# Designs tried in a protein design chat: VH-VL binders against Isthmin-1 (ism1). Part 9

Target 1, 164 residues: Isthmin-1 (ism1), of Danio rerio (Zebrafish) (Brachydanio rerio) (q5ege1r286to449)
Amino acid sequence: LFGVDTDSCERWMNCKSEFLKKYMSKVATDLPSCPCFYPTEVAYSTADVHDANTKRNFRWKDASGPKEKLEIYKPTARYCIRSMLTLESTTLAAQHCCYDDSMKLITRGKGAGTPNLISTEFSADLHYKVDILPWIICKGDWSRYNHARPPNNGQKCAENPQDE
Key: E = the ipSAE of ESMFold2; O = the ipSAE of OpenDDE; V2 = 0.75 times the mean of E and O plus 0.25 times the DockQ between their complexes.

## First folded at step 4 (VH-VL; framework fv_tiragolumab)

Design b1 (from t10 with heavy chain D32Y)
Fold by ESMFold2-Fast, scan of step 4:
Structure b1 (fold): chain C 164 residues (1-164), chain A 127 residues (1-127), chain B 113 residues (1-113)
Amino acid sequence: as target 1 above (164 residues)
Amino acid sequence: EVQLQQSGPGLVKPSQTLSLTCAISGDSVSSYSAAWNWIRQSPSRGLEWLGKTYYRSKWYNDYAVSVKGRITINPDTSKNQFSLQLNSVTPEDTAVFYCATEGYSYGFLDEYYFDYWGQGTLVTVSS
Amino acid sequence: DIVMTQSPDSLAVSLGERATINCKSSQSVLYSSDNKNYLAWYQQKPGQPPNLLIYWASTRESGVPDRFSGSGSGTDFTLTISSLQAEDVAVYYCQQYYSTPYTFGPGTKVEIK
């Protein structure tokens, strides 16, 4: 793999296939909303948690460990969690939520969670092609990348002032 | 596909700085999907990872604790290569040094296996 | 740091016979988020750098003969050569890439009996 091209980033972001539009709409509807504050007990216990918006139960995993490299990929975030695929899943996606040092949800900027369109639990290879490769093509531009993703806050949590 | 070519002096005196370079072809040193590693091998220590450098909007380095404080791994974007500097060497640093690439092809997780290696450079620390 | 151990230190096997090498990590290298074991196996012949054989504990690298296979999960792993050939005489190393510093096993020397 060689370097990236800004023109290629523009072309990727302007792709408007009917299938992708429908899939992203479904992802936005079917993923759990991010809690406004970091839920320490559910992150550690991986217990089923009922989501009021979708009327479904979800399992969450802690995504705050050293392997997540938050200082690189989610700067300003202290804690993150990721939703797990379940038997009730109607999409292959996973929600991703990140929180600041006060345990408050980060809703915008570089520290905000970036929902995966394809969960790594389903396919690491497809996740790379759908979620990671576009970020690489855009030279790691989190602002452009995040603009194209489904929102990570469906519960009307307070907005962060940080803009990229 | 990716090829790594090493160069540098094979003899270094105790207390001096050991300096090696690894030239890259088939990928960019600033690739967002790669990391560039140095590993050494000696009869007494076996294979020992020393550190890596990688570009993710800015340059990052990870170093093994055993050499932290006397090691520097630096990229050179204009020449598409990366280097190793190890300060204050002792005879115990005598080893074959390898550069190796981690080619990330899944997720944002930074840990990956070594798919390509340089040819190796024997560095003797003596007199 | 994660410590890697291998057994046996050396192994003499007749041509066409099965060779089995064991690798143990001091802590689990299974990552629950992706359900993958962060373990690789390398082959090294004299005067050459290590060559990747197996990654994710059981996935064979492109171009590696199917007589090589990897198995195991968590802390206990095995590399198997189902029918040893002359060109397989080498030292074999396991490596964890679960966390830095990355660590290697001490190696197992495989030779012809």
Scores: ipSAE 0.355, ipTM 0.769, lowest interface PAE 3.7, mean pLDDT 83

Design b16 (from s2 with heavy chain D32Y, light chain S32D S99D)
Fold by ESMFold2-Fast, scan of step 4:
Structure b16 (fold): chain C 164 residues (1-164), chain A 127 residues (1-127), chain B 113 residues (1-113)
Amino acid sequence: as target 1 above (164 residues)
Amino acid sequence: EVQLQQSGPGLVKPSQTLSLTCAISGDSVSSYSAAWNWIRQSPSRGLEWLGKTYYRSKWYNDYAVSVKGRITINPDTSKNQFSLQLNSVTPEDTAVFYCAREGYSYGFLDEYYFDYWGQGTLVTVSS
Amino acid sequence: DIVMTQSPDSLAVSLGERATINCKSSQSVLYDSDNKNYLAWYQQKPGQPPNLLIYWASTRESGVPDRFSGSGSGTDFTLTISSLQAEDVAVYYCQQYYDTPYTFGPGTKVEIK
């Protein structure tokens, strides 16, 4: 076994897919921004949460349960939420936001939520192949994964500490 | 194995619409792991990519700028095929037309080369 | 658009001898982040569609004889047939799939001397 000419992790994270570039551009404008503090209305799955940046209402679902395995995928996060698809959605993507014990948005590092390119509401199988499997192939390299899928659409929250 | 079978008229008059179909077997036209392309070949232009259609939550099209505005590539999921329509043809459009599959790894993450081709259809544009 | 060129336009090689075909792209088709060259080689015989030989510049398609090999990186690529056989008489095309529109070289015709 030899003669591989690429890093498998780099292939999955930084592939030169033209469609992926176009899709990511649409994802950035389709997904809601993460609230800077945990939205308590998420406890009521029928409640709409208004997003100022897209000027749309989104429904959010809890993503903090045991099946999410936060201790593996988002260590240091206490609460996570995922946005739900709507008829107005222009992509299959879902925003993923994670919060610390103080209900403050984690914007960087291992515990920060990263957008799902394929919502689990559309297809759990395709989500696994597109979002989870690359993370596994990269052996949990969070810095590379976050570079390819920026938390909170690359935005900062005013309440979070400055970088360094 | 994937197979592509082309059909359509081999003679088109100038100013009319050139129409071809490509029937797919061994894969789905709506597969996330594929994109469906039209390519033509002529002595004057060589091999020329015209465009593609692919399904990723909704149907997308990409077209070459040289034919943009005259070209439509449409999927038909019920018949598992896709078509080419090229409007306002001129003798310069005379070519052998090929449909071809572009593979993708793990859905749409990795764009590929053309792994399967149709048999080709010579379309002559003349009066 | 990325422009592809090939040299020579045609070549005649004796049976059993080495054939070398060059391909050049007007800009790099190497994506630095994944270290892949988005370049393929196709063989076309009269009356047939192009048939995939090599992808990612150097990976042979399943079923392609090992006498066919691809090499090169960035803008300069080579297809080598180490020992030409009679069935290798064809036109060979390089193609970039780095950016749309996808573009092909003008082809190199390989004939027996």
Scores: ipSAE 0.012, ipTM 0.573, lowest interface PAE 8.3, mean pLDDT 83

Design b17 (from s2 with heavy chain D32Y F108Y, light chain S32D)
Fold by ESMFold2-Fast, scan of step 4:
Structure b17 (fold): chain C 164 residues (1-164), chain A 127 residues (1-127), chain B 113 residues (1-113)
Amino acid sequence: as target 1 above (164 residues)
Amino acid sequence: EVQLQQSGPGLVKPSQTLSLTCAISGDSVSSYSAAWNWIRQSPSRGLEWLGKTYYRSKWYNDYAVSVKGRITINPDTSKNQFSLQLNSVTPEDTAVFYCAREGYSYGYLDEYYFDYWGQGTLVTVSS
Amino acid sequence: DIVMTQSPDSLAVSLGERATINCKSSQSVLYDSDNKNYLAWYQQKPGQPPNLLIYWASTRESGVPDRFSGSGSGTDFTLTISSLQAEDVAVYYCQQYYSTPYTFGPGTKVEIK
């Protein structure tokens, strides 16, 4: 494995393999958009929620518990949710969405959820290697990581007046 | 292979500061795939986790509430070691102290098992 | 804090016979997101630090003999030594690493009958 210096971070940021490009493209069309406000009923239930952009139904799981370590990985977020894999999934990815104290979607910065290329449902170990470890190698540089893993599939929340 | 070598005084007077060091070989104290822990063992309390230090985007510490306010665990990157300082000791702090590594192998979260331990240091708190 | 208990406090087993040690946590150490039990077993011989035997409740550490096995989920766990050898005389500890503070069981002493 590599050190946690800038050179190691550059390696992850400049990975331009054709396979990764194709996979990221699939992930962008496979994952649901983040709801603009925290969907309390979705996070607690296994009920399907329709996503207009993909024309599919998704289930969401709460990702706000102590083991999520939001104080380390999403320091301004209060609540987070993660989408669940479905029978219609074409990738192993999961959407990750984080919300502020007002239950409003965080669309940029340290607290913004970013797509998980590998869902924890598929493999927690592979998720760590693929999604968490690169963030650590970049020394928590949210700007670099968010460029590689755009929050909310790169979409701004139309109902959120504070989007930049 | 990772090795942890402990050093420090085996006798400390009541009210003084207990100070121990754990030297690391085969890994870096600033490794993002590890956390560095202190654990003590006594007949009355058994095995008791005291705290840890770890590097992610910056240095973090977690401490057990039983020693919070008296304990400091610090890394020293230049010497590749980490230390334990426990203030205001009493005879009840008499124990064998161990350092231990949490070594992550692509684990999902920061909680992990202890794969390597130091040899142990008996510290007696008495006059 | 999660409280760990072990039973029995001590057991005497004849060479070649099966030894069974139980461990209970005051709350579940099974994490739903990854379906892993955050439970480890350590062996400690006099004058030595604890040595890792089992992690994730049932995964044997490299170099640990096949006679050692772990089982259980949630709050109830078992360490089994299928055929006790003389070198297995030791104190065995379970440990949860689900949340800090990490906590250990009080230990089970295994002796030869």
Scores: ipSAE 0.281, ipTM 0.754, lowest interface PAE 4.1, mean pLDDT 85

Design b18 (from s2 with heavy chain S33Y, light chain S32D T100Y)
Fold by ESMFold2-Fast, scan of step 4:
Structure b18 (fold): chain C 164 residues (1-164), chain A 127 residues (1-127), chain B 113 residues (1-113)
Amino acid sequence: as target 1 above (164 residues)
Amino acid sequence: EVQLQQSGPGLVKPSQTLSLTCAISGDSVSSDYAAWNWIRQSPSRGLEWLGKTYYRSKWYNDYAVSVKGRITINPDTSKNQFSLQLNSVTPEDTAVFYCAREGYSYGFLDEYYFDYWGQGTLVTVSS
Amino acid sequence: DIVMTQSPDSLAVSLGERATINCKSSQSVLYDSDNKNYLAWYQQKPGQPPNLLIYWASTRESGVPDRFSGSGSGTDFTLTISSLQAEDVAVYYCQQYYSYPYTFGPGTKVEIK
């Protein structure tokens, strides 16, 4: 019924740029882990959330409004958040986390947030070319895209949601 | 071509439930490229968006805070339609109600908000 | 909620002359990440539903005549009808789709002088 453009998607997934390889390794150590449940404090963007993996504090912004087009880019997600660039950032990347209607982190599937290699805060045009266009070319083939851009840095949620 | 056909017109008594249906032709209510909206229009409030329903692996609803708690928007895939249920109506709910499609096109990049509208249904709330 | 206002409330213009309608939003509807204004314009004739004219503040919907144009950014927007025709007599509404709930302006009625 709905075909995936597997030829174009496979071409993108098999791109082995040395630049991308080196950049991805930096992104994995620069980005925070997604909270296991939707943080209510995201509404107050001045609140810093400590990330145990990086030993750093990050600010998060809401990424759930109509301008984010979740029904297109993250179907099944109800809420999403994006990490903000900081003075301590070593890359231009931002973490993207999406949650279901029970406020639980989505760790797989087409609703799962995936790292933005280029933060929208840095450049919307470059973000589109590096993060969005490859996803579109794969026609929402989340299994192949998520292999190249692991949700939550490849980590599973270790903690149960406390607020539902 | 997409066409939306509404039920009505209607008269509803205060405190009762207002129920309207929008029948869809030329598209599927479960289309991944559409969202299905209800909007009302009255002299006192102007055009007011009430909410929407849409299918993305499962059904979702978004509602305006002003009607949240009284409103339900439900799809019916077997009849290719969607409905509006508004509880505990008052004379202030008297309005022309429109259903509308929020469409998306061009490889998921272009969006058109309210590209197709139903004909409108006048609902009068009086005893 | 984002509040939309329009001016003037009503406008009488002679056939063939320019009509200008203004719309203001209480908050910016420009999204800095994609550099787009989340603003649409609708035309409504008596007894009919609203009809989409302009989206993204300045992009004309397919089938809409070239005499209709949109401009502006952030909080201040304008709809221009360069040469008013008889069929353009209607109420015109601006709408933001930047945040929920979607909100509309109160409308501007355009009449022939």
Scores: ipSAE 0.005, ipTM 0.573, lowest interface PAE 11.9, mean pLDDT 82

Design b19 (from s2 with heavy chain D32Y S33N; at its last look DockQ between E and O 0.45; V2 from the best seeds 0.00; counts 0 for: pae E 4.8 > 2)
Fold by OpenDDE, look of step 5:
Structure b19 (fold): chain C 164 residues (1-164), chain A 127 residues (1-127), chain B 113 residues (1-113)
Amino acid sequence: as target 1 above (164 residues)
Amino acid sequence: EVQLQQSGPGLVKPSQTLSLTCAISGDSVSSYNAAWNWIRQSPSRGLEWLGKTYYRSKWYNDYAVSVKGRITINPDTSKNQFSLQLNSVTPEDTAVFYCAREGYSYGFLDEYYFDYWGQGTLVTVSS
Amino acid sequence: DIVMTQSPDSLAVSLGERATINCKSSQSVLYSSDNKNYLAWYQQKPGQPPNLLIYWASTRESGVPDRFSGSGSGTDFTLTISSLQAEDVAVYYCQQYYSTPYTFGPGTKVEIK
């Protein structure tokens, strides 16, 4: 099915699945946009934030704890957050946003968050298979991973970093 | 099946360096779905985690503060093994040492339980 | 560091009877993002390394008999052997893998009464 000379990462990136395409499209409309700044209230509890694009309120939780190993997976990020599933969700996805030391959204590069197609709230196992395994397959090549899973900047936040 | 086979001397003199090796079969030392740990056990200190080495696009090491500055855990990809070096040992370092694998079943985080263990090596620090 | 404690230190139970071991952590090992308790139970017999019994507080490792079960959440956990068998004589340890340094409980010795 795939060329023998193509590595596993390239195969994943070039996977042509109609189902995946449709799901990704749905995810794009279902998920909230990343806030331009880290909502500081998530440091103490979940935070409700209004999303102007969808005209809905979303709840966010912090994802910056030691367990996230940001130094490994998002090396330029200081803070990260994930959107929570709601009864109104039409997908199982969660938005994932990361921020620098100044609490500004990272819009590109190795520190940028990317949408999780499967929220950890739904299934950690499936999240691994769908969201983490590709990172592994690409041997931590964030550039290739981000091409397939572009970071969200739905609110048109300032580009950060300026050059990558 | 994953197997861990330990090797190294069981007697070390004070102030010398304790050295152990853990050979891996059934998995890779550079696996993204694993971390490779050293743990020791003694009557006085119980089970004590010492540190780990793991590969995530590059090599990382985490060490317990209790042995930090004296401990080194090194992977050897050519032999598919990893080693423990503990410098300046004292009788207080006497223990059974285990190598163990963290099995990343879901792999979305980097802390997991120990699913496979070496057979253990008693290391006695004595003059 | 997260400190782990266990109770009792030792437990003598008749064959076929229930054995209950408690474990406490100095802080919660429940992660809010995945709602998982990063708590494991091990069985150790003399001359052997610890053997994994339970992970995620309540999930049995493959090959572990059904009589072993784990429960609890947050800071309080319990390992239960519903019907003690002769081969269950061992020391049992809880361990948190929520954060480094990973820490173990002091162990509970289970013996036959």
Scores: ipSAE 0.701, ipTM 0.887, lowest interface PAE 0.9, mean pLDDT 93
Fold by ESMFold2-Fast, scan of step 4:
Structure b19 (fold): chain C 164 residues (1-164), chain A 127 residues (1-127), chain B 113 residues (1-113)
Amino acid sequence: as target 1 above (164 residues)
Amino acid sequence: EVQLQQSGPGLVKPSQTLSLTCAISGDSVSSYNAAWNWIRQSPSRGLEWLGKTYYRSKWYNDYAVSVKGRITINPDTSKNQFSLQLNSVTPEDTAVFYCAREGYSYGFLDEYYFDYWGQGTLVTVSS
Amino acid sequence: DIVMTQSPDSLAVSLGERATINCKSSQSVLYSSDNKNYLAWYQQKPGQPPNLLIYWASTRESGVPDRFSGSGSGTDFTLTISSLQAEDVAVYYCQQYYSTPYTFGPGTKVEIK
């Protein structure tokens, strides 16, 4: 609790703008749910996975490489994937899913994936301002940050215990 | 405007510890938008990155393999500075040492170019 | 480690003429997720620290004259000074920041003919 700028973080987390609420609603309906297990095909190339909830196919790419710095940013995760933008999506967002050593979806806690409201494929600059800067303002408080993001367990995969 | 000001002795005896400090103004050493680096320059090795320290919920260090085991880079949040300690120095460690900031990531928080540099400190390792 | 090489070692150019410096990396420094080349160029004058000129291979740092430009992608990069001025006499270094350890080229010394 110490070391967090609660005034700035609270202002970000409690933003009530009508535009943001509408955008978040679209993101929630248009993003794929995370597969319950890491799709191994993604390790070698992009993979197409059918999402039963939206009845659409989404392309996924691996987000587990050294530049992702999972040991720093997703400390309990071993694998992560990110959904790719599709022409049929009405949002600029990308789903982000992280998996443990047994390839099971991490549904909560510091290792859980954090959906990007603005995909890096669309704009790295806008992604930084919308997704990364709020995390910095909250001093890396994953629990506050993830609470404000769209959920990723739409397939109702088995929940892991919270590590907070 | 960010400024980096270096201090430390310019002469160190072989086998002893080289210690330098870099004082920061215009930014915080614990800024999530920065990493704090040490680089040295010698005629034989050119510009050589030694390592960095950075704050992301906790402190992290990255060190070049060539100095790993002899090097420590530590922040001091109360003085807004960071230091370099290089143990067991030899004449081959004689170089101009620079501190430098990696600042403002638009896509990544920990791999960026060096936008500000300290003035440099010539350290001679000699008896 | 990613190894950086530069050519030429030294270059003598007349005032007002074009200077071209080449830099090669042993591995690609282009990151597919953000489509950026993690390459910077620095200028160093005697007795001074290196000064940032170009980042992301082609983006000019604020305050740097527009006669300086960077180009290239992946493994092959070029720094161009379109019309050399007297104050441009310096050593120029390329640097990759794609992965640690960060590595620099050996430098190219630019002098007036």
Scores: ipSAE 0.378, ipTM 0.785, lowest interface PAE 3.6, mean pLDDT 84
Fold by ESMFold2, look of step 5:
Structure b19 (fold): chain C 164 residues (1-164), chain A 127 residues (1-127), chain B 113 residues (1-113)
Amino acid sequence: as target 1 above (164 residues)
Amino acid sequence: EVQLQQSGPGLVKPSQTLSLTCAISGDSVSSYNAAWNWIRQSPSRGLEWLGKTYYRSKWYNDYAVSVKGRITINPDTSKNQFSLQLNSVTPEDTAVFYCAREGYSYGFLDEYYFDYWGQGTLVTVSS
Amino acid sequence: DIVMTQSPDSLAVSLGERATINCKSSQSVLYSSDNKNYLAWYQQKPGQPPNLLIYWASTRESGVPDRFSGSGSGTDFTLTISSLQAEDVAVYYCQQYYSTPYTFGPGTKVEIK
């Protein structure tokens, strides 16, 4: 890869905020792990999944519709889901998981889901500014973006794709 | 504050290429908050969206199926403008052509209404 | 593609009276994640480009008089001019921006009786 415009992208990636680093740690412990396979019932309703790591139940909703613009933001993904906020949530974040044509979790690369720091359920506008604009500013450099927002694989699903 | 100024010839012969330009003031063609559209209007078809160009991670284009394969929309960042090229025109392409800004200042997921329009250019395809 | 229809195709209204224009989409333009209807209304006077009046189905653009109001949700929408003025003689279009291709209604011509 050749890299991204470093004057804007580097500033975003390295905005010095101990708050942000601690917030990311809290997000990682608050959010459920991604299911290894796309729960097909979300195409018509929501899915309720127990998360062993957090010891909570989470509901998931589909995030695959045309307004998600997967062809831009997750170009190898066919399906995505987001976790819904609960009364037990300690952050405004939502887990985001994306799946290939075979409905298998994408665990790395440009199609992998990455946690949303702001759930669309809380505010679509803030989600855009906090989660989408940084990706745009970095010219879609998924490697750098995913370093700051690691795709979840807490269930230790099979690596996908297996080669870069 | 945003203004769109169109230019280009108003008469094009059949089978030739229609070419129009829209100059932008008060915004940038590479703005993250906008997409740049061409729309045409004729008595028989009404208002018809043709396509757009916009910058996110790179330049993207969306074209209407009715003109796909004949249409190209290009940005020009050095001149802060964008162009329309429509190949192989026929008299059925005669219309008033508008450029329009699709603003994103309140948006989620990149679809918005048209807040600023160019003045319109009547393009007649004949003979 | 989302097909937009309007009714009536034209109407004549006395000055100061109410004008009502209906718009229907072939699919819902309400996005559940943000609870917004992706529906706009434009006014077009002769020799001019369309001019934005209403977005999100019911929000007036800056500088648009209070006599213009939009309502409806999902597939059925209404533009109301509560007290028609002479300057309101125009063609009015609804437009969906829920998904590309963006599509417009065929227009409703409003005239003074």
Scores: ipSAE 0.280, ipTM 0.754, lowest interface PAE 4.8, mean pLDDT 87
ESMFold2 (binder alone), look of step 5: mean pLDDT 91; pTM 0.937

Design b2 (from t10 with heavy chain D32W)
Fold by ESMFold2-Fast, scan of step 4:
Structure b2 (fold): chain C 164 residues (1-164), chain A 127 residues (1-127), chain B 113 residues (1-113)
Amino acid sequence: as target 1 above (164 residues)
Amino acid sequence: EVQLQQSGPGLVKPSQTLSLTCAISGDSVSSWSAAWNWIRQSPSRGLEWLGKTYYRSKWYNDYAVSVKGRITINPDTSKNQFSLQLNSVTPEDTAVFYCATEGYSYGFLDEYYFDYWGQGTLVTVSS
Amino acid sequence: DIVMTQSPDSLAVSLGERATINCKSSQSVLYSSDNKNYLAWYQQKPGQPPNLLIYWASTRESGVPDRFSGSGSGTDFTLTISSLQAEDVAVYYCQQYYSTPYTFGPGTKVEIK
């Protein structure tokens, strides 16, 4: 990581690996859509939330704590959530969704959540290498990063979970 | 390999500002994979973390609440070093001061262990 | 703030014998998202800065002899020196890096009998 340059960043962002392209395609169909508003009750409970896009149930975990360092990695975001792996998961990925002061999903810019190709739940080490390290190599160029890893997989937000 | 070299006065009068500098070799002070810390050690308080500065698209600082309001930690990218300014010192601030870098780790990026330390500087606060 | 405590304050061990140092944190330093304990151990000899021995509670730093080992999880941690050597006379500190402010234990002095 020492001696980082823009050529290294371009290489990471324009990776022509067929494996990575196929994996990212699977991730887009494996992950739930971000709720349109921050789901406070769901983030702190063990309740399953049905996702219409994948036709599966997901559990969400709060990702707004001090360790997430939102002021650095998702500036302007007030709240974030991360989806949890399930027995039906076909990839190791997790959805990441971030919300503003009005609890509305941030859909663009440096405050927007982006999918984690490797969930921290599976391996924090692999998550760092696959998701975080490219962002560091690009010196935090969120515009290039979001182009390669679009917020909410480029999809429209989902209606918030209903109590049942 | 990172090396840290400290410099600054060993004697400071009460109510004055304590000023120390830590010169870095083997890494850039603007490295996204590092954070630059000041720690002090005294017989009465043991090892006490004071704060850090780090670059993540812009500069950030974290300070211990016990010194917040009196402390400033500043990077100098042109000289590849960082400094400590501690205002309004008292004899209770007498300590050996260390600079240290947070090492590259596989946990969350911004919180990790201290893998390299400066040699230490004894600063005595007395009249 | 997370408060760190160590026991014993000092320990006298014969050459070749096992030395055991305990460290407790006032709250868990285990992060559920990565399942890692944010706990490090440092060795300090007179006139020198602390030197990193162990990180993530049980991972030895490169160049550290295998007689040093760390164990534990959550709030209770142990540093073990399986066969004390003369060069191991030092003060040992545990440190949490789970959250700022980072905090250190008060240290355990290891001496030869």
Scores: ipSAE 0.064, ipTM 0.693, lowest interface PAE 6.6, mean pLDDT 84

